# Designs tried in a protein design chat: VHH binders against EG45-like domain containing protein 2 (EGC2). Part 3

Target 1, 105 residues: EG45-like domain containing protein 2 (EGC2), of Arabidopsis thaliana (Mouse-ear cress) (q9zv52)
Amino acid sequence: AQGKAVYYDPPYTRSACYGTQRETLVVGVKNNLWQNGRACGRRYRVRCIGATYNFDRACTGRTVDVKVVDFCREPCNGDLNLSRDAFRVIANTDAGNIRVVYTPI
Key: E = the ipSAE of ESMFold2; O = the ipSAE of OpenDDE; V2 = 0.75 times the mean of E and O plus 0.25 times the DockQ between their complexes.

## First folded at step 1 (VHH)

Design c08 (framework vhh_8h5u_2)
Fold by ESMFold2-Fast, scan of step 1:
Structure c08 (fold): chain B 105 residues (1-105), chain A 120 residues (1-120)
Amino acid sequence: as target 1 above (105 residues)
Amino acid sequence: EVQVVESGGGLVQPGGSLRLSCAASGFSLSTSGYAMGWYRQAPGNQHERVAIISTGGSTNYPDSVKGRFTISRDNAKNTGYLQMNSLKSEDTAVYYCAAYEDWSSGYDYWGQGTQVTVSS
């Protein structure tokens, strides 16, 4: 599936699924992916395909695997709200908002 | 009862200034060893940490605001501040205050956010 990703900063402690967790490669998902909490613990492989705005060289060319631990509450500016640790793997954090391909694993 | 509350947001023209306040209630910033931060999220734009101040007063800023924004805290008033100067349209966002234990086992307190709009 394709969508948009943004990021949030540590500490990752207000997680809807688990309250807190030790993993840092984590994601909060928008309502369409949340399924009343059924999404908790799902994993996605995510790759960056470009910035949503005029930003040169947003993508690193790498992929990252993330675990769903949170709900991205409205207003949610993406389908995926990646931890900064996860976003940093696939994209320049200065881009802030990127288009992604994400696949269940 | 235990909370942080932002104030000072509003509408300002480019080049203007605003001072945001973050009042902590129900816990002591100094006694409890809390660090403070300001975070922002803009619809269709960057999500980012804006400023951090440690229990000891050390500060950190991303390059996007360094030199324009200053974070401070007044432990006697149990409140933190963000002084924003030379505001740009890209600073338009909801600004959130957070307080968290510096060596945290995972506790933090987030405000509900305050809107800052920079437009002509």
Scores: ipSAE 0.000, ipTM 0.092, lowest interface PAE 19.2, mean pLDDT 78

Design c09 (framework vhh_8h5u_2)
Fold by ESMFold2-Fast, scan of step 1:
Structure c09 (fold): chain B 105 residues (1-105), chain A 121 residues (1-121)
Amino acid sequence: as target 1 above (105 residues)
Amino acid sequence: EVQVVESGGGLVQPGGSLRLSCAASGFTFEYSSYAMGWYRQAPGNQHERVAIITSGGSTNYPDSVKGRFTISRDNAKNTGYLQMNSLKSEDTAVYYCAKDLYEGSYAFDIWGQGTQVTVSS
């Protein structure tokens, strides 16, 4: 699937799925992916395919595996709200908002 | 409510300068993971991207305004700016402040009413 990704900053300890948790490669998902909490614990492999605007060299060429731990409440700026740690693996954080391919694993 | 309000437009002579402001409410630039930009539309033309600034401060300009226009933002004041120098009659348009762009699409977010810039003798 394709979608948009944004990021949020640590600490990632508060989550809708687990209350508190210590993982850093995590994601909050938009309502359509949340499925009334059934998304908790789901894992995705995510790759950046470019920025949502004109930004040269947004993508690192790497992939990252993330665990769903949170719900991205509206107004949610993307389909995936990646932890900064996860976003940094796949993209330049200065890009801020990127197009991604994400695949369940 | 989530909104932006543009200001600073007006009538100016060729070669003059104007500074446009974009005041945001309902969200903050500081903790946002999105870019902000300025767009313009003159009668008979489609919307044109004028300037973009990313959350990290990187900027992009089309050749038509590069060197004359400067985009900036003040996250503490939740305000974006467009400094326009050496204005030309071709710069006459309504200017809009927008959040985020949809890559590869003609669609974009326009939250404000726009501010009119007229360059005329």
Scores: ipSAE 0.000, ipTM 0.157, lowest interface PAE 15.0, mean pLDDT 76

Design c10 (framework vhh_8h5u_2)
Fold by ESMFold2-Fast, scan of step 1:
Structure c10 (fold): chain B 105 residues (1-105), chain A 122 residues (1-122)
Amino acid sequence: as target 1 above (105 residues)
Amino acid sequence: EVQVVESGGGLVQPGGSLRLSCAASGSIFSGEYDAMGWYRQAPGNQHERVAIISSGGSTNYPDSVKGRFTISRDNAKNTGYLQMNSLKSEDTAVYYCAALVEYTFGDEYDYWGQGTQVTVSS
């Protein structure tokens, strides 16, 4: 699937799924993907395909695997709210908002 | 949600030409697809790839169409094209467009169109 991704900063505590978790490659998902909590524990492989606006060299060309641990509450500026640790693997954090491909694994 | 829509099919005489178009929509993002390709299926046959083009412009064709068909794409419009020249009766088939998204580890995610009929008749 395709969508938009933003990021949030550590500490990654108070997640809706587990409260706190060991992993730092994590994601909060928008209401449409949340499915009343059934999304908790799902994993996605995510790749950056560009910034949502004109931004030079937004993508690193790498992919990252993330685990759903949280709900991205409205206003949610993307479909995926990646941990900063996950976002920086695939994109320049200065871009802030990026277009992504994400696939269940 | 991504939708892939083909257009341009029809009926032509042997030796004629057609240009097929493939529009990927549901997003305004340019250059989203790693590759676009055209496949065909005639009654009683399996799917045959007839052309593929990468986002960088590299192309590949089977011998059955090489020199007669040309694939191109417009990354800004997320549109692919197939120019078919010197058409033969054996080119009669339903033509499908596929848009591919590829991961670094080789996983591919394919979006397929509904197909468009090409008939080459006597």
Scores: ipSAE 0.000, ipTM 0.086, lowest interface PAE 19.6, mean pLDDT 78

Design d01 (framework vhh_8h63_2)
Fold by ESMFold2-Fast, scan of step 1:
Structure d01 (fold): chain B 105 residues (1-105), chain A 120 residues (1-120)
Amino acid sequence: as target 1 above (105 residues)
Amino acid sequence: ELQLVESGGGLVQAGGSLTVSCAASGRTFSSYAMGWSRQAPGKERELVAGITSGGSTYYADTVKGRFTISRDNAKNTLYLQMNSLKPEDTAMYYCARESYGDYVEAFDIWGQGTQVTVSG
């Protein structure tokens, strides 16, 4: 599947799925992926395919595996709200909003 | 390129203290945010503390009040003072530089780590 990803800043300890949690490679998902909480604990492998606007060298070429721990409430500017730690693996944070391919694992 | 070398780990009794250090190369250190992450066997990596180039700090809830991050830009060294250590603090501790300037350096630059083992 393809979609958009944005990021949020640490601490990532508060989550809709688990209350307090300690993982750093995590994601909050938009309503279409949330499925009334059934998404909690799902894992995705995410790769950057470019910025959503004109930005040179947005992608690092790497992938990151993330665990769903949160719900991205509106206004949610992407399908995936990646932890900053996860976003940084795959993209330059200055790009802010990127297009991604994400695959369940 | 920047090289990060951690040191200061070891075996310590519960309730004890340790300081781990990270030596970084050159002037690049002072311009970037730095952090400490840890990873215990069977657990995911956790960012425990961060410090901006200006000195603002962040701590994970698990270590807040017990750990103190600091930097010495003149010595290109990052420190993590760990007090009131608990067995659950046992982990490999990694130093990281936050860098987004170049395509190949858009991710964290990580050191090899230093092992902290808390017995008790």
Scores: ipSAE 0.000, ipTM 0.079, lowest interface PAE 19.3, mean pLDDT 78

Design d02 (framework vhh_8h63_2)
Fold by ESMFold2-Fast, scan of step 1:
Structure d02 (fold): chain B 105 residues (1-105), chain A 120 residues (1-120)
Amino acid sequence: as target 1 above (105 residues)
Amino acid sequence: ELQLVESGGGLVQAGGSLTVSCAASGSIFSINAMGWSRQAPGKERELVAGISSGGSTYYADTVKGRFTISRDNAKNTLYLQMNSLKPEDTAMYYCTTGSYEDWGQEYDYWGQGTQVTVSG
């Protein structure tokens, strides 16, 4: 699937699924992916395919695997609200909002 | 069709403040991510600030704490409030956008630019 990703900053301690967790490669998902909390614990492999606006060299070319731990509450500015740790693996954080391909794993 | 018109640039002394604006027309402003990029003489273009359709913001480390991006969806206008200006902020400032529905490298949603010059 394709969508948009934004990020949120540590600490990742107020997660809707578990309250807190040790993992830092985590994601909050928007309402249509949340499925009444059934999304908790799902994992996605995410790749950046560009910024949502004109930004030079947004993507690193790497992929990151993330675990769903949170709900991206409306207004949710992307399909995936990646931890800063996860976003940084795939993109320049200055881009802020990126287009992604994400695949269940 | 998205038309972007920047304004508000000018000459300002170091330590001063300036607000630049971008008026958008010809497309749906409220669902687009918007940003401000700049290009200084002899440098590559740099994104300095962005704002999502829902209002989440991000800033380059070079401007964080000094610049504030905001949008007025009712007026289709994007703003950049620049405080504590430094000579290194001297650049042509461009309003930029991506399509909420489809962003591609072949689309260049850059405006004409507005020049900001900071004397020091």
Scores: ipSAE 0.000, ipTM 0.136, lowest interface PAE 13.2, mean pLDDT 77

Design d03 (framework vhh_8h63_2)
Fold by ESMFold2-Fast, scan of step 1:
Structure d03 (fold): chain B 105 residues (1-105), chain A 121 residues (1-121)
Amino acid sequence: as target 1 above (105 residues)
Amino acid sequence: ELQLVESGGGLVQAGGSLTVSCAASGFTFSDYAMGWSRQAPGKERELVAGITSGGSTYYADTVKGRFTISRDNAKNTLYLQMNSLKPEDTAMYYCAKDSGYEYWSDAFDIWGQGTQVTVSG
């Protein structure tokens, strides 16, 4: 599946699924992926395919595996709200909003 | 008393620039993510920009490359610099404080009455 990703900063303590969790490679998902909470604990492999705006070299070329721990409440500006730790693996944080490919694992 | 007071709106010609500002009081400004939302008549409210307490920024696709959000923690002030303004940027602009410390994509609280930006063209 393809979509957009944004990020949020630590501490990752306001998780809808677990309140808090040990993992820092985590994601909050938009309503279309949330499935009334069934998404909690699902894992996705995410790759950056470019910025949503003009930003040179947004993607690092790496992938990251993330665990769903949160719901990205409206106004949610991406399909995936990645932890900063996860976003930094795949993209330059200055890009802010990126296009991604995400695959269930 | 938590308060956000927007200012700096006005009438601008298409292609022009404008800076709106938000004066915050009643909370520790530097601890919170802040954002700018806008609403045009008959449209849904849109989050256009966000900035975390650490300074990381987000921009909506509609304003990408044209708007810059910034903060001055010493002055408890949030800014939105708007360049290359288009008629579709016409809206009431609201300053928002995130409900949590650094989860800026979480729901924002909008506590001001906004500042009107009108772009003629």
Scores: ipSAE 0.000, ipTM 0.124, lowest interface PAE 16.6, mean pLDDT 80

Design d04 (framework vhh_8h63_2)
Fold by ESMFold2-Fast, scan of step 1:
Structure d04 (fold): chain B 105 residues (1-105), chain A 120 residues (1-120)
Amino acid sequence: as target 1 above (105 residues)
Amino acid sequence: ELQLVESGGGLVQAGGSLTVSCAASGFTLDYYAMGWSRQAPGKERELVAGISSGGSTYYADTVKGRFTISRDNAKNTLYLQMNSLKPEDTAMYYCAADYYDSSGYEFDYWGQGTQVTVSG
């Protein structure tokens, strides 16, 4: 599947699924992926395919595996709200908003 | 709910300057890519300037060297400083959040627009 990803900063302590979790490679998902909480604990492999605006070399070429731990409440400006730890693996954080491919694992 | 409200438009003489502002509410500006698009009557909307959450900027060729985009995260406000205005800059100016690639003009969130008219 394709979508957009943004990020949020640590500490990752207000997670809808578990409250707080030890993992830092985590994601909050928008309503379309949340499925009334059934998304909690799902894992996705995510790769960056470019910025959502004109930004040269947004993607690092790496992939990251993330666990769904949160609901991205409106205003949610991407399908995936990646932890900053996860976002920086796949993209330059200055891009802020990126297009991604994400696959269940 | 994310809301964007533009202000600061008006009538200005060719060669003049104007600053338009976009007040954001319902979100913290720090985490959003933002942009300014414009649309003249009967024309397509075009992205003229963009700024990432980290401050990296983009400008369309039509405005490079004349327009400056900036954000004030403490005031939750986006700005577009427009210098050396031309009649061709006359348009409704829209604040946008979470816009697609600069080659597209599909945006997730739009303001209501503020009119800028440049007379000769």
Scores: ipSAE 0.000, ipTM 0.147, lowest interface PAE 16.0, mean pLDDT 80

Design d05 (framework vhh_8h63_2; at its last look DockQ between E and O 0.02; V2 from the best seeds 0.00; counts 0 for: pae E 16.7 > 2, placed apart)
Fold by OpenDDE, look of step 2:
Structure d05 (fold): chain B 105 residues (1-105), chain A 121 residues (1-121)
Amino acid sequence: as target 1 above (105 residues)
Amino acid sequence: ELQLVESGGGLVQAGGSLTVSCAASGSTFSSYAMGWSRQAPGKERELVAGIYSGGSTYYADTVKGRFTISRDNAKNTLYLQMNSLKPEDTAMYYCARVEGDYSYWGEFDYWGQGTQVTVSG
């Protein structure tokens, strides 16, 4: 599927799915993907396909695998709220908001 | 579950440089935040540096600007580049997994045997 991704800053310890968790390649998902917590533990492979706004060279060309650990709290400016560390694998954090393809794995 | 093996320690003169490494096995290294701690004889263990999976870093004030933590997730390896070494940097250096926030050292687990770093004055 295609959508938008934003990021949040560390630490990533707190999560709705598991309380305290140790993984750092994690994602909060928007309500339609969250499904009242049924999304907990799902994994996606995410790729950047461009910047949402004007930003040159937003994407790194890499992919990242992330685990759903939370929902994206309102206001949510993306379908995926990636950890900063997940986001920076696939894009320049200065872009802020990116277009992504995410595939269940 | 997670096994860590430190290496690269040794004797170095004050002002010198040294790189220590940590080889991880037994679990998904790339999924976890990792860090370095050190303990000198008669002193408490202290946090030196930490790094999240994607490269976000933390440094203790005593090493900031001199030490650089990095990782290679493809090689399951953690590094600590130490420059401008001082005698007070002498300690056993341990690699560890971060359980939570870097601000709380008690949230580190899974360390190896350590590697000794000795800085002569």
Scores: ipSAE 0.173, ipTM 0.587, lowest interface PAE 2.0, mean pLDDT 90
Fold by ESMFold2-Fast, scan of step 1:
Structure d05 (fold): chain B 105 residues (1-105), chain A 121 residues (1-121)
Amino acid sequence: as target 1 above (105 residues)
Amino acid sequence: ELQLVESGGGLVQAGGSLTVSCAASGSTFSSYAMGWSRQAPGKERELVAGIYSGGSTYYADTVKGRFTISRDNAKNTLYLQMNSLKPEDTAMYYCARVEGDYSYWGEFDYWGQGTQVTVSG
């Protein structure tokens, strides 16, 4: 699937799925991916395909595997709210918002 | 600690242009995502534009193509250039900072006092 990704800063301890949690390669997902909490514990492989705005050369060319631990509350500025640690693997954090391909693993 | 002070509002005719500014002091401005929201009396605040630390921008559908957000990190200043103004753009305009979670443009950590923009017809 394709979508948009944004990020949030550590600590990543808050979790709608688990109350609290300690993993660092994690993601919060928007309403349609959340599926009333059924998404908790799902894993996605994510790759950047470009910035959504006026930022060039956003992608690193790498992929990252992330675990769903949270809900991205409306107004969610993307489909995936990646931890900064996860976002930084695939993209320059200065881009802020990127287009991604994500697949279940 | 961050303080934000808006300026540049005023009265303008429909079809005209204004630039409003937000001066930041205290914490380092260049590392933050910043935004502009507006509020008319009795209404909810509406986000109109945002800019990430690296310069990528977001615009609400209501202003896309008419407004341009920009930042000058050397001057710690955020700008909103407003073109083709309409009477419905009349509102108090607030600048704000997003910290820690860039997914939530509606959840701002700091708000300035605002600057009034009035568009007459």
Scores: ipSAE 0.037, ipTM 0.450, lowest interface PAE 4.5, mean pLDDT 82
Fold by ESMFold2, look of step 2:
Structure d05 (fold): chain B 105 residues (1-105), chain A 121 residues (1-121)
Amino acid sequence: as target 1 above (105 residues)
Amino acid sequence: ELQLVESGGGLVQAGGSLTVSCAASGSTFSSYAMGWSRQAPGKERELVAGIYSGGSTYYADTVKGRFTISRDNAKNTLYLQMNSLKPEDTAMYYCARVEGDYSYWGEFDYWGQGTQVTVSG
């Protein structure tokens, strides 16, 4: 699947899915992926394919595996709201808003 | 080798509903994401809906709220329920498999032969 990703800063310890959790490679998802909470605990492999605007070398070329722990409340500027720790594995955090491919694992 | 056979297409009035289905043969259906694409005469093929092996779904904005993709992994069958059909939905509808678990929706490695959906009105 292809979509947009943004990121949020730590802490990630409080989340809609679990209340309290300790993982750092995590993601919140917008309504169409949230499925009224059924998304909780799903894992995705995420790859950056470019910025959503003109930004040179936005992607690192790596992938990251993330667990869905949260809901990205409106106004959510992406399909995936990656933890900063996850985002920085696949992209330059200065890009802020990237296009991604995400695959269930 | 994976084989995909679509069925259920036909002529329907605008505002009507239609379900198309895709029968898959082979052991690879349940482990892969699947999609429905469509191609109108003279246009490029476009992805309209996708579904992951675990049931999570994707919809193009042009069909969101009107179309529902589903799968039955036990029967190796993919479905597309199309409601509130418009003349603009007239197209050949193709069932497709996403290339591997690591591919994005724009990369399909197997396609069916298609089923025609025509919406009059």
Scores: ipSAE 0.000, ipTM 0.096, lowest interface PAE 18.1, mean pLDDT 80
ESMFold2 (binder alone), look of step 2: mean pLDDT 79; pTM 0.801
ESMFold2, look of step 4: ipSAE 0.000; ipTM 0.085
ESMFold2 (binder alone), look of step 4: mean pLDDT 79; pTM 0.802
OpenDDE, look of step 4: ipSAE 0.019; ipTM 0.356

Design d06 (framework vhh_8h63_2)
Fold by ESMFold2-Fast, scan of step 1:
Structure d06 (fold): chain B 105 residues (1-105), chain A 122 residues (1-122)
Amino acid sequence: as target 1 above (105 residues)
Amino acid sequence: ELQLVESGGGLVQAGGSLTVSCAASGFTFSSYGMGWSRQAPGKERELVAGISSGGDTYYADTVKGRFTISRDNAKNTLYLQMNSLKPEDTAMYYCAADSEYYGSGSYEFDYWGQGTQVTVSG
């Protein structure tokens, strides 16, 4: 699947799924992926395919595996709200909003 | 305007204790998640502890069991109690605030002060 990703900053302690968790490679998902909380604990492999805006060379070429721990409330600017730790693995944070491919693992 | 001012750093012997604090102003402190990160020369900034508006806490594995984060909403102050300090804890310590985790863009709200230096000798 394809979608858009944005990021949120630590501390990752306001998780809708668990309240808190040890992992920092985590994601909040938009309503279409949330499924009334059934998404909690799902894992995705995420790869950047470019910025949604005019930003050259947004992607690092790496992939990251993330665990769903949170819900991205409206106004949610993407399908995935990656932790900053996860986002910077795959993209330059200055891009802010990126197009991604994400695959269940 | 959101402001965070760190203080309480200093020199301490290995095995000692120190408390750093962060004075917050310009926002409804009780509604924000708060955190402490640190950065040593030549290393990337590391989140060491976080506390939600509801009081839930997070600790990095490097400090778990030694550091305690706490907040005083009446005083708009965040604390980090550091016990059993090691030379590896030597760093600038920075206070961070986050009102909401959802839909963050390219403008992250991490730090507003100059940090407070903690030096642990051995």
Scores: ipSAE 0.000, ipTM 0.107, lowest interface PAE 16.0, mean pLDDT 79

Design d07 (framework vhh_8h63_2)
Fold by ESMFold2-Fast, scan of step 1:
Structure d07 (fold): chain B 105 residues (1-105), chain A 119 residues (1-119)
Amino acid sequence: as target 1 above (105 residues)
Amino acid sequence: ELQLVESGGGLVQAGGSLTVSCAASGSIFDIYAMGWSRQAPGKERELVAGITSGGSTYYADTVKGRFTISRDNAKNTLYLQMNSLKPEDTAMYYCTADTYYESGDFDYWGQGTQVTVSG
């Protein structure tokens, strides 16, 4: 599937699924992916396909695997709210908002 | 505001080449990241290639090394050069524009151009 991704900063200690977790490659998902919490623990492979606004060299060309640990509460600025640790693997954090392809794994 | 019109699709033999183009009008072309997505019957849409306003490119693993995306800002036109075409590349190809702004409200899609690759 395709969507938009933003990021949030550590510490990742107020997660809806587990409160706190060991993993730092984590994501919060918006309503359509959340499914009343059934999404907790699902994993996605995510790659960047470009910036939402004009930003040269937003994508690193890498992929990252993330675990759903949180709900992206409205107003949610993307489909995926990636941890900064996950976002920086796939994109320049200065881009702020990126388009992504994400696949369940 | 932004209007996208695809052209250049058609029937091509496996191993052949084809270029599809997308003409943009109604807004400032240069500020958009642009892409080519495709959809075959019964399948989800796949982004196969993207190019940022600054010229950085992305390619799906399925087309990397075979397809080349480019843009001509003076002509407000996006191109996809497709080489070594395979029957699996058969799909409707859509031009898409990514918004200059933070919100997703301005994603634009053209009506598509059909590419059919025979064996």
Scores: ipSAE 0.000, ipTM 0.111, lowest interface PAE 16.3, mean pLDDT 79

Design d08 (framework vhh_8h63_2)
Fold by ESMFold2-Fast, scan of step 1:
Structure d08 (fold): chain B 105 residues (1-105), chain A 123 residues (1-123)
Amino acid sequence: as target 1 above (105 residues)
Amino acid sequence: ELQLVESGGGLVQAGGSLTVSCAASGRTFSDYTMGWSRQAPGKERELVAGISTGGSTYYADTVKGRFTISRDNAKNTLYLQMNSLKPEDTAMYYCAAEPGYSYDWTDSEYDYWGQGTQVTVSG
């Protein structure tokens, strides 16, 4: 699947699934992926394919595996709301909003 | 609901400096990603700078190297330090906020806006 990813900053303490969690490579997902909470604990492998703006060298070329721990509440500006720790693995945080390929694992 | 009030605008000569401020009230400021947008007469509004809850920053190419965004969570205040001002920086400057769980540098995605403060650069 393809979509957009944005990120949120620590502390990751307002998680809908678990309240809090030890993992830092985590994601909140938009309503269509949330499935009334059935998405909690699912994992995705995420790769950056470019910025949504004209931003040079947004992607690092790396992939990251993330665990669903939260619901990206409206306004949700992407399909995936990655933790900053996860986002910076795959992209320059200055890009802010990126296009991604994400695959269930 | 978050309320935002800008201040610090004014008239300044080209090459000068000015700091505009935004005071936030009503909700927990530290939970919001903050930004500064501007709109000149007859032009589209543009996001010029942004700062996340963790301190990551964004700058539009038109202002990179001249403007610095910062936040003071203890004072619930956002700042934009503007250096080397040019006549084309003349605009109404708006403070904007979106929830921190939704980090996005797209102007249209910010949820809360202030009334604006006018910056006029002569010269």
Scores: ipSAE 0.000, ipTM 0.168, lowest interface PAE 14.3, mean pLDDT 81

Design d09 (framework vhh_8h63_2)
Fold by ESMFold2-Fast, scan of step 1:
Structure d09 (fold): chain B 105 residues (1-105), chain A 118 residues (1-118)
Amino acid sequence: as target 1 above (105 residues)
Amino acid sequence: ELQLVESGGGLVQAGGSLTVSCAASGFTFGDYAMGWSRQAPGKERELVAGISSGGSTYYADTVKGRFTISRDNAKNTLYLQMNSLKPEDTAMYYCATYDEGSWYEDYWGQGTQVTVSG
């Protein structure tokens, strides 16, 4: 699947699934992926394919594996709300909003 | 039906140049975004360079200024010109297709090995 990703900053607390967790490579998902909480604990492999807005060379070319721990609360500007730790693996954080391919693992 | 065949890899000395090619068949090549990814031993596969159907390009920071991606739609062929090669560029290089609208990665070839001695 494809979608858009944004990021949020630590601390990664107030997680809808677990309250808090030790993992830092985590993601909150938008309502269409949340499935009334059934998404908690799912893992995705995520790769950046470009910026959503005009930003050259947003992607690092790397992939990152993330665990669903939260719901991306409105206003949610992407399908995936990646932890900053996860986002910076795949993209320049200055891009802010990126197009991604994500696959279940 | 869809097939990608990479060629042109080999052994080259640091500072040298090499061009790898990808022959595509079984789909409307000109409608797809194309790319080159590489995988070194013990590392994940890294997307190195991409080119849209319209010719817009993207490059990973590690190769910016040294590598050039290009396509020949009449020949259904994708190219990667690699200049100023470094030992760190040693990897298996894979050609891949992406749907232009969705950027779904559909298929990867078997790859071609590039080894840079230093």
Scores: ipSAE 0.000, ipTM 0.093, lowest interface PAE 19.2, mean pLDDT 80

